# VH-VL binders against p0dw94: the designs that were tried, part 15

Target 1, 243 residues: p0dw94
Amino acid sequence: PAGTPAGAGASAGIGSDTGSNASEDSDMFPTIVFGDTVIERKEYVAALKAQHGAARLYFRQTYGVDPAEDGWDKAHDGEVPCRWLASRAIDELRRRHAAYLIGVDLGQVADDSYASIVARMEAVNSGNAELKSDGGIVYGRTGFDIDSYLSYELSALKNAYTGDESNPGMSLSDDEVRRYYDEHDWTKDGVDGKTPLDEVRGNVKAQMRSERYDELVSQRAEAIDVTDLPWDALYRFTAGRLG

## First folded at step 3 (VH-VL)

Design d19 (framework fv_ucenprubart)
Fold by ESMFold2-Fast, scan of step 3:
Structure d19 (fold): chain C 243 residues (1-243), chain A 119 residues (1-119), chain B 108 residues (1-108)
Amino acid sequence: as target 1 above (243 residues)
Amino acid sequence: QVQLVQSGAEVKKPGASVKVSCKASGYTFTSSYYMAWVRQAPGQGLEWMGLINPSGGSTWYAQKFQGRVTMTRDTSTSTVYMELSSLRSEDTAVYYCARGRLWGYFDYWGQGTLVTVSS
Amino acid sequence: EIVLTQSPDFQSVTPKEKVTITCQASQSIRSWLLWYQQKPDQSPKLLIKYASQSFSGVPSRFSGSGSGTDFTLTINSLEAEDAATYYCQQSSSLPPYTFGGGTKVEIK
């Protein structure tokens, strides 16, 4: 036998709950996951703020327009500024998480989550304030914000990797150094001609290691798959943040 | 559309040298991508020979080929070269160029160049 | 150096059968493993990157799984055009690069 239609009288009232309007729905931050790590709304918003200037610069240089004046939703040769900005923010987060995951592999940090980064920043800020009040030795000015802390910690992770010759790619032969030196211009301010290798060997090695590390980060970032992200919902959220 | 086009088949005598070319198109040749050379003897598996950074010219060679292999590039023609000297019969193989990353990622491969070493 | 061991060396399988190929690394490589397909007289083609991500244009019957030291390539319903040798390769280290020994899949 066919069943009685469920709910014919179950929701006869006008309802106490009201659904979100279109504007509220468009501002909803979607679920974004990089591997096993959930990307927080505030992490994404911070990345948008960091890339905001780059988006304005790109569209001014490429199309002669400023999205802040012309509109973030206005297309130019198929490129929509708010979508370009969202993509750039996701790329920054991929590169950032890749760098932290390299740090995880080396035992320098436990995970790549934003919450863990914020917790370490707060601990450093609190520790520095406490040490300063006690007359202890403190790193420079206290009070990292998240942008300055990320810069500090990412640089520390890079220096830890590149400073250890036992790490893959960081052991350089004399022949490799000489070849790299020959392929690049090495000059000193106020001095004509190429500086002899023996005078800049340390700088050559440092640049080689820096480039190898940056390439490692870029390759690891590619491993974070973004093809299945809820891009439409992310674009709506991003547009809502820009007006 | 990334394409890698290699030079044609070669027949060499033992003791000679061979130079194989690989012309790249469909991407910026001096970008973050490197070019690897991988060979395959008849009926055998893949054997990595070396890697070159087209941007800087830096090279890495497998220990087995150190002293016999030389990799170079010409940025004006987007071409990499692999030269193998002091050829032996055991060097008979198909030689492939492959676009990759420094960390061992090869996404596009040339069609291969058969090098036959016989008396 | 990281050593990759593939199993089995050879399989002869009937069409529509599920094929499983295993690759074991001598140390943890996380998800930094690639799978290649090489048909007779052709260049290798990338199938799977980062252990489980399909490369552009690869049929959905191919899938990769695993992490750390144990990795698997699966062909869920073998087709005639899948007769090939399959190779794994790690992307976790700098040169020398290492490939597995290969698994040859033939159609009965």
Scores: ipSAE 0.340, ipTM 0.659, lowest interface PAE 2.8, mean pLDDT 85

Design d2 (framework fv_ucenprubart)
Fold by ESMFold2-Fast, scan of step 3:
Structure d2 (fold): chain C 243 residues (1-243), chain A 119 residues (1-119), chain B 108 residues (1-108)
Amino acid sequence: as target 1 above (243 residues)
Amino acid sequence: QVQLVQSGAEVKKPGASVKVSCKASGYTFTSSYYMAWVRQAPGQGLEWMGLINPSRGSTWYAQKFQGRVTMTRDTSTSTVYMELSSLRSEDTAVYYCARGRLWGYFDYWGQGTLVTVSS
Amino acid sequence: EIVLTQSPDFQSVTPKEKVTITCQASQSIRSYLLWYQQKPDQSPKLLIKYASQSFSGVPSRFSGSGSGTDFTLTINSLEAEDAATYYCQQSSSLPPYTFGGGTKVEIK
């Protein structure tokens, strides 16, 4: 066995002979790059938080366990909850960056970096606080946290794309709309039968554009290669965040 | 199985038009996939001509072919067409259709259609 | 128009040797680069998508790397069936999509 290269030893990463305390290094966030954009610790942690509930749901439905109760590092049929969660967080970041890169192509934002997103959020929050302190109206709200700002800005980018019929995927023929309508259930509560297309045409088109946009984002996200990410270090960081 | 089957070889005189077909099967023709046309002159490299969205009929053409190329589709037969007009001898090439994604890759290609333009 | 410059134009290589083909874009295309293999009298076949992701069924001796403007296709140990012309293509900018000029690989 010692003369045969071990996949587990190799995949666990390079053994460090630095003399560092390994437990002190367990929460160190590794360098992660998507193209030319560095993924910040705060960005990854936000994605991790966003996928936390999905991880609990998946393991509950698949294995009958809750990782928050049973342990995030306990394997179930080869699947480790903290590793599953790390993978989902990275997939979420791929989709998020893809959406921002579409926004870059449309001139809506300058780049896909987290620092730029945070800066815009802080500017909006500062403007709202200043307006409130100067006797303006903010309706008792202090502004965005990062989760609500990401949701807001991603929706704005999507609306900008889907609202322009000249964008790829956004021009819809009457025949396409009719086929989509026929293939999906368009009913109203308490009313028998399908709602006539002419009454819901705007809603049908909006849903088609939303789905096509999500597909384009997914296609673009595929370009972000995650094969050579420092997965072992990322798993250690993730486990440290959860326990 | 995904298959793209193209029409047979054509021999044309200069100034004529040619219309090449590409019949798709094994997937939903009006799905998220686009269809490209790429040509290759004898002994030369690949040259992109244009792209069509079979679902909507939207097209994008290389500037070199703008005004001479027309791409269309027939959703009832799952077929894409590429028509090239005002043919010149330098249009002699194998013409390929290829299924692809807008910001992605072309995964399935037709067998090619040889178009020979000679006087 | 994004121009792709591919080099070398031609390689004659001994079996089992490493082959390296480069593709340079005139401006950044991020990871929107594809590699195709075309054997004589056959249609092109997708080999690598998104600069570095192997398409299904492609032998592990083929790998892609790079981002932005500089890309490389590597065949770690050339086999007889690898004699073909290889093309890079960008899918970042439309219209037009563009191809590199091709690299012909022949067995010595």
Scores: ipSAE 0.006, ipTM 0.460, lowest interface PAE 9.4, mean pLDDT 83

Design d20 (framework fv_ucenprubart)
Fold by ESMFold2-Fast, scan of step 3:
Structure d20 (fold): chain C 243 residues (1-243), chain A 119 residues (1-119), chain B 108 residues (1-108)
Amino acid sequence: as target 1 above (243 residues)
Amino acid sequence: QVQLVQSGAEVKKPGASVKVSCKASGYTFTSSYYMAWVRQAPGQGLEWMGLINPSGGSTWYAQKFQGRVTMTRDTSTSTVYMELSSLRSEDTAVYYCARGRLWGYFDYWGQGTLVTVSS
Amino acid sequence: EIVLTQSPDFQSVTPKEKVTITCQASQSIYSYLLWYQQKPDQSPKLLIKYASQSFSGVPSRFSGSGSGTDFTLTINSLEAEDAATYYCQQSSSLPPYTFGGGTKVEIK
């Protein structure tokens, strides 16, 4: 395993490991394109970091091993942890880009690029800093990192879509709402019986729209074809990042 | 097996309305799939008319047909309908229904319904 | 409105020759482009989804490529049964969608 520079990353060989051997051909980040949008190395590395815990949990629960101790390149019933992690990172990026492309269709953002997201984050951070320096009041978070900004902006995109009944999938009939309510448990702790629909109608509709939006994002993500990605090179890069 | 079965050929006079049906089978009609209507005049290309969500009944029409086209569905019979009013001779075409995804592909098509508009 | 321009309008091709059909979008549509085949007196059939993904059961001689504004459908070695009109369609925007003008392929 390679050691990381002070403050570089969350785990050895993952994250912002600027002292690693990033120039080796086997460690080179391959060109990844989603449609006409190039995926930056740092965007992929951030997705790896986000999925790192899920990979460790999956292999611990399924095979009784911790890839961080047993090895990220060791196969278990045909599954290699670093490849599983790479696949999950790409799946996360597909869903994120799909959500942003829906936002493009609604006029909320200009494109789905990571650089544009970072630029918007920096503009928000800069605006908040200016207000504070001028003695203004800023409510809520005054400085975003990219992870918190992505969470914030993805939620805003989802809320804008689900809040407009004219958007595809967001129009709900009374019959559909009643059927969904009947198929799910709408109860209160310590209270016998189902909470009447009239008391939770807003919650039922919100949950239905949330689920339909998530399905539409998944459907839109199907256009982001991962079959022809340079998987072997991506696996080598990912393994190099994991030590 | 997914099938879309359309109603039979129609002959109409200018100014009349026509209502074409498309009955779906082999999948859950109110699932994540939408239904499109596409027409094709003799010897011409494919022309998009609009889309309906069978689940909620929401519709989206091409600007050219706005005000003349109405798309509806009957969930009890798994059938979608396309009604075109104020027919002109230029509306003579084969009308197709097609199942698809909103930001995706249309994988199954009906057999087509020939609508002839003549005096 | 997103406009799709197909080229050429017509090709007469000898068997086993390579056929190339181009579709150009008036603005970026990412990879939300579909290719359909329509034989005389038949409904369109989906060949390629999302610019480059083959639909199930489609012969391997058909392939799609491109992204953004420029897309290509290739028939690597034309067979007699491939005589048809080919259409591109975009699904990038909210509906309604648009089709290209079509390319008619005839076998010599």
Scores: ipSAE 0.439, ipTM 0.733, lowest interface PAE 3.3, mean pLDDT 86

Design d21 (framework fv_ucenprubart)
Fold by ESMFold2-Fast, scan of step 3:
Structure d21 (fold): chain C 243 residues (1-243), chain A 119 residues (1-119), chain B 108 residues (1-108)
Amino acid sequence: as target 1 above (243 residues)
Amino acid sequence: QVQLVQSGAEVKKPGASVKVSCKASGYTFTSSYYMAWVRQAPGQGLEWMGYINPSGGSTWYAQKFQGRVTMTRDTSTSTVYMELSSLRSEDTAVYYCARGRLWGYFDYWGQGTLVTVSS
Amino acid sequence: EIVLTQSPDFQSVTPKEKVTITCQASQSIRSYLLWYQQKPDQSPKLLIKYASQSFSGVPSRFSGSGSGTDFTLTINSLEAEDAATYYCQQSSSLPPYTFGGGTKVEIK
């Protein structure tokens, strides 16, 4: 494992019961490994922040409660908001790592680690700053933060996959395109009625490929097994972050 | 409940063609699932032949069967077909259809169709 | 083409004993490995997807492990109904999807 040899989750301390969680401190982030890649604390915390609003919305719509007011540890029909949020954050990380691993398979990136992503971001930022200082032309942002860089790079990985018809799911028959077109509303502002397929064929194919890529990413994310994660320790860490 | 029901056993002479059917039920035939064909010679292992997308009819064939295999579908009957031509004795096998995702596992399989090629 | 090698080819096992079947890939396939069970005169049934994830309805005595090039299917306590041939299959990204040669498990 990329992390500690003891693995992730519950660990019995000296004189402790079997199955005791060694991560008793809310500040202690457990070792989480996807395949042979260690998930950094910073990466997980960013995913929590991204999913925070979704958790509040889910519990408001489903149970009529706001976890930020009622408490993140309070169970509702067997669902604990803090655990739901942790699960959602892990699922987002699974999808992200799945997308990067597809990129590895296509030779676009060397690995799916957060450290490698940060290093590439810093290299881009440094290059842009140097070009600007020397009076050169910079075509992108002069500085990425990690969220904007992830968005940029994940988009680039998706475009590389969907732009190659030899990739699984990316070869579309005329019948498939016609069927998709018929099942969706293709209109232009100021034009009454549906836009003819021949005028939007490229857009229809692009949308179909985008959806199939998202399905591939979701399917490959299933290959990242999370059943043996240190859920108890992760839950405690997550609860400590929410107050 | 997902079911794949295949046509009955066939006996063919060398040089003939055989067309095996596989009728799907219990799910939307034109969904994102693909249909694969896998064969198994008596006492031997599994050999992937190819797959078809029932929605659009797009096909992918294993190199070994290129030029001899054709996969088609009929959306009105939720049926896929696999036709193998220029039959030889080594084509004697049980032929299975199997439902799968394009890039993944095969979750449900038909009962198999025995094709015997003999003089 | 990715080649999958299964070991052993055949096992004759006493009921209640543990059975282990190995599948080795000629190159890394990460966790894109599947296990199927085929009983005599029946079609294959999916047991394990993505190296270690049980398919729905599969008894808990079946488990899968491994990653990269080395994979194992374990039957923790063999039942009479488990007499079958077991196949691994890879599904890394692109077809063709190749199968291992199979391991026949027979009851003593």
Scores: ipSAE 0.156, ipTM 0.635, lowest interface PAE 5.3, mean pLDDT 85

Design d22 (framework fv_ucenprubart)
Fold by ESMFold2-Fast, scan of step 3:
Structure d22 (fold): chain C 243 residues (1-243), chain A 119 residues (1-119), chain B 108 residues (1-108)
Amino acid sequence: as target 1 above (243 residues)
Amino acid sequence: QVQLVQSGAEVKKPGASVKVSCKASGYTFTSSYYMHWVRQAPGQGLEWMGIINPSGGSTWYAQKFQGRVTMTRDTSTSTVYMELSSLRSEDTAVYYCARGRLWGYFDYWGQGTLVTVSS
Amino acid sequence: EIVLTQSPDFQSVTPKEKVTITCQASQSIRSYLLWYQQKPDQSPKLLIKYASQSFSGVPSRFSGSGSGTDFTLTINSLEAEDAATYYCQQSSSLPPYTFGGGTKVEIK
């Protein structure tokens, strides 16, 4: 069972953002390709780090076990924690690449590669550092790490799609807005009853468009075939990162 | 089990209109599924006509059919309708309804409705 | 509009032989290509989704491959019940969704 991806989870037990420690990678990272895009080892490791907390939470809630204490290779009702984590990491990468490919189709980005994302992040960071060095004014974030840059850029891609009513699913009729409103709770703290639709119509439409975009991303992610991935080699690599 | 049941065959004169129905069952009609309409002229391939969202009634049509096609739905009977006006002999075809997501594949199809346009 | 070109348009094949059908897109559609089977006097049935993924219940002799602009549907060992017309469809663009012209497969 796949859960919601978690980003604020524990990073302990999986390598740092400062790069690879060659002496700790006893198993070779296999070749993984999504369409024409090669998945880099560091991209996969970052996805493991992001899903690490979710894996621990899932096994604690489902089996009363913490894989970090009990072992990442111990089976529980046919589910092995390191394999569950590897599957979640791959699923996150599928959704991420799907979102970037939608951005390619809309002319927002050139490709879905991790190297291109990193290059854009470094360019932004370099530009901000140069502005500081020259005495310029820099507002907001003055440096991105990869996690914050991904969050920023994925949000921008989503906003580009959902902000254009000519895109499929983004033009909403009054009837479907009313039905969605009726099927969900629209309340304010300290106020009895539902907030009238006319007061939250913009919020209702935004949530509907957000969900339809997420559905598009999910369908595009499904197009990235994972049945032929070298799963056994990936499981060995993942176990090596966790042990 | 999902079923899409279409209305029976029709014979029409050029210039008339035809309204084909497609009754859905076995799933929530107003869910995230859309209904597509696809036609097939005798001995020819498949041609996509348009899409309707059963939940809200929103529609999007192929440019070839703009101004001649209208898709509607009745949520109380879980039925989608496709009306094609100003019929020509080249509109003779089997018309299919098909369930699908907005950006994906068509997983269930109706049995088809033969519409014959003859003088 | 994305145009899909199928070849061949007709193929007569001996039972147990391998059948190859190709679909070429006028521009890259990545893996957003679907394959349908239509038997005489029946509705189309989904066989392969997203270029290479078998739909539920489809026999293993059917497989799909390809990406970008060039796609192939393979029937590894043709059986009598496989006599049908096969269509590719793209879902990469914003609608309209387009179909290929079809490939009719008959048993020799």
Scores: ipSAE 0.444, ipTM 0.703, lowest interface PAE 2.3, mean pLDDT 86

Design d23 (framework fv_ucenprubart)
Fold by ESMFold2-Fast, scan of step 3:
Structure d23 (fold): chain C 243 residues (1-243), chain A 119 residues (1-119), chain B 108 residues (1-108)
Amino acid sequence: as target 1 above (243 residues)
Amino acid sequence: QVQLVQSGAEVKKPGASVKVSCKASGYTFTSSYYMAWVRQAPGQGLEWMGLINPSGGSTWYAQKFQGRVTMTRDTSTSTVYMELSSLRSEDTAVYYCARGRLWGYFDYWGQGTLVTVSS
Amino acid sequence: EIVLTQSPDFQSVTPKEKVTITCQASQSIRSYLLWYQQKPDQSPKLLIKYASQSFSGVPSRFSGSGSGTDFTLTINSLEAEDAATYYCQQSRSLPPYTFGGGTKVEIK
């Protein structure tokens, strides 16, 4: 679908073959900075795609409409789907950058930039290709694309943090574990009653640490100020990507 | 209704120990909030002493207080404690507890506890 | 440890004038800088979190800016109730968290 919101300096082109799509110029994407890290257009677009389904679900459940059919620019009780989606995408990027900044603090990675993530992905892919070419052994990896690499690396960062009991929030007393166990249902399929704590202690601790890590990431994300972002330009760009 | 209520003023002699309490209410004590202890000597600025995670009991202390300070909590009473040993006259200060996020801000503060160290 | 240097240490200001307080960190703390207000015989109160985000209920005349090593707290139009000591604090590096030395603002 064609038609971006009116905006000075915005531009788009159309491909010439069958299945032509609007092409974006760099001038359509505003400058977005988290601290001193510039957010790339492709990084933001990936976050939009990741949150696209959540936006459709939210508007369907709340207003009985599908923005993909009704229009991403139509307001519903003051809420505009493309703006809601943009806000969600920015929130996802805040959480991602927060997780990487925790990794920086632990010496796991040098920075939170998308370019650095891409560079590490390419290095891993190149190393695996060289090992395969030389007849070397490569366990559990083929080539990564950026989405699979992000998933892999974010999981690795989380595992590194939660696996070290000296990290804030990761030291668990027996009393805390028992309390958490008592507050949740720990059952096995086809078995009556609660599974004894001693049989699931590792699982209880892992879930507690996972939840505490996610909360720490959320707290860290609050440090990334988004009030001064060029929201109007970002909304125009987002609407252009959606229709 | 978030409140931090601290124990009353103390007068101690040099060499003694003091244990100040801070009772939290109005939120889940063992949630993602941490508790800091900050002191302020008469006419001086704020000085951070340490941080405790009420959930796991993990602590972080400023080097200056290492070996003299101990922070603990009692999850059944939603109370954190700060014990400072081998008191000196320069430990005379108002001691505050403050609720906060680990890499964030301290949003609620206790009323302060005056500790006076004199012979 | 990260050292925070506040300037000025004292400022006497007429009502409605703009007040600017600076906090410099000895190394980058990104946006992990907080501003507190402390009135005589009272506990500190949070004004600004994460360098530039106003805490709930704080009057709009207070604003924070900066990133990395250089930070500023601005009071656009000073009111009588703003007479207080202002402190910056970093939450980037633990242990220790550190405070600036404070800036005392008095009404002329």
Scores: ipSAE 0.277, ipTM 0.680, lowest interface PAE 4.7, mean pLDDT 86

Design d24 (framework fv_ucenprubart)
Fold by ESMFold2-Fast, scan of step 3:
Structure d24 (fold): chain C 243 residues (1-243), chain A 119 residues (1-119), chain B 108 residues (1-108)
Amino acid sequence: as target 1 above (243 residues)
Amino acid sequence: QVQLVQSGAEVKKPGASVKVSCKASGYTFTSSYYMAWVRQAPGQGLEWMGLINPSGGSTWYAQKFQGRVTMTRDTSTSTVYMELSSLRSEDTAVYYCARGRLWGYFDYWGQGTLVTVSS
Amino acid sequence: EIVLTQSPDFQSVTPKEKVTITCQASQSIRSYLLWYQQKPDQSPKLLIKYASQSFSGVPSRFSGSGSGTDFTLTINSLEAEDAATYYCQQSSSLPPWTFGGGTKVEIK
């Protein structure tokens, strides 16, 4: 065997890379690619933070434990909280990228990359800076952080899609509205009986469109295959972030 | 279990119209699933004709068939229809309905309906 | 309109040999490509969804790969029941969705 061959190229089958450091790499963010889009470390970390509460709720309701107190690495009936959280974070990223790709196909955004989202957020924040006329003083950023911007932009994409009846799934017939109304409870607090359809028709349609959009995003997200992701490395990275 | 059952074979003269039906069962007809129509001329490949959302009735037609094809549905019978007008001999084909996912795949197909256009 | 070009048009293969079918898109379709199998006088059956994901019940000898514009369907060890025409289909944009021209696989 020769020395470390990373720069030497195609030595596969003749010798392995002898410079590999498994322990050094255990907490490093692995390469994750959705199609041709590389998932950034900070994007994944943001998704972890967004799903953190859901993980705590799930384990409290299912096992009577809080992972934040009991430990994120402790198994409960074969389920490890940090692994559950990592899987949930990846699922959220799949749905997020699917929503952006639908936006790309409809001309709403140019791509689904996190860098592009951050750049738009920074442009909005920069443009909204107040400049005092007397001294040209720029106030500190009073706009979006990344979590609030993602929420804002994903809602804008959803509203743009659901507000256009020409978009797939968004055209609702009177018959399907009536059927949906009949199959669900439409009541008002403190009033017995079902609220007449004509009083809640807008709410019924909005709920139907919301559910259809979420299903379209889910279907699109299925195209992002997560079976062969570097899950072990991702689990180690995730556990390291939850100390 | 999901099933798509199509109407029987048709023989039509040039210039006539044909209306093929596809009855769905085993799932909620007005759910998030769409229905496509795909045809195949004898010895030829698959040709997508259009897509209908059974829930809202919205349609998307291939440009080649724009003005000649009309897709409709009847939610009370869980049936989609494909009507092709101004038939030519080149329209002789097996016509399939297929259940699809938007942005996805067609997972269940009807058995096909042979439409023969001859003088 | 996104055009899909399949090659070869026809392949006669000895049982147990490897079969490779290629599908090329006229523009990037990311991973939104599907593979179907159609046996004589039968409806198409879905084999592979989203370039590489096997559909339920599909034998492990079938696999898909590729992204962007270049896609491949592989049958690692051809069996007699695999004699069929294979079609790729794209769903990357809003409709129209298009199919490739098909590849007929025959047992030698």
Scores: ipSAE 0.383, ipTM 0.668, lowest interface PAE 2.7, mean pLDDT 84

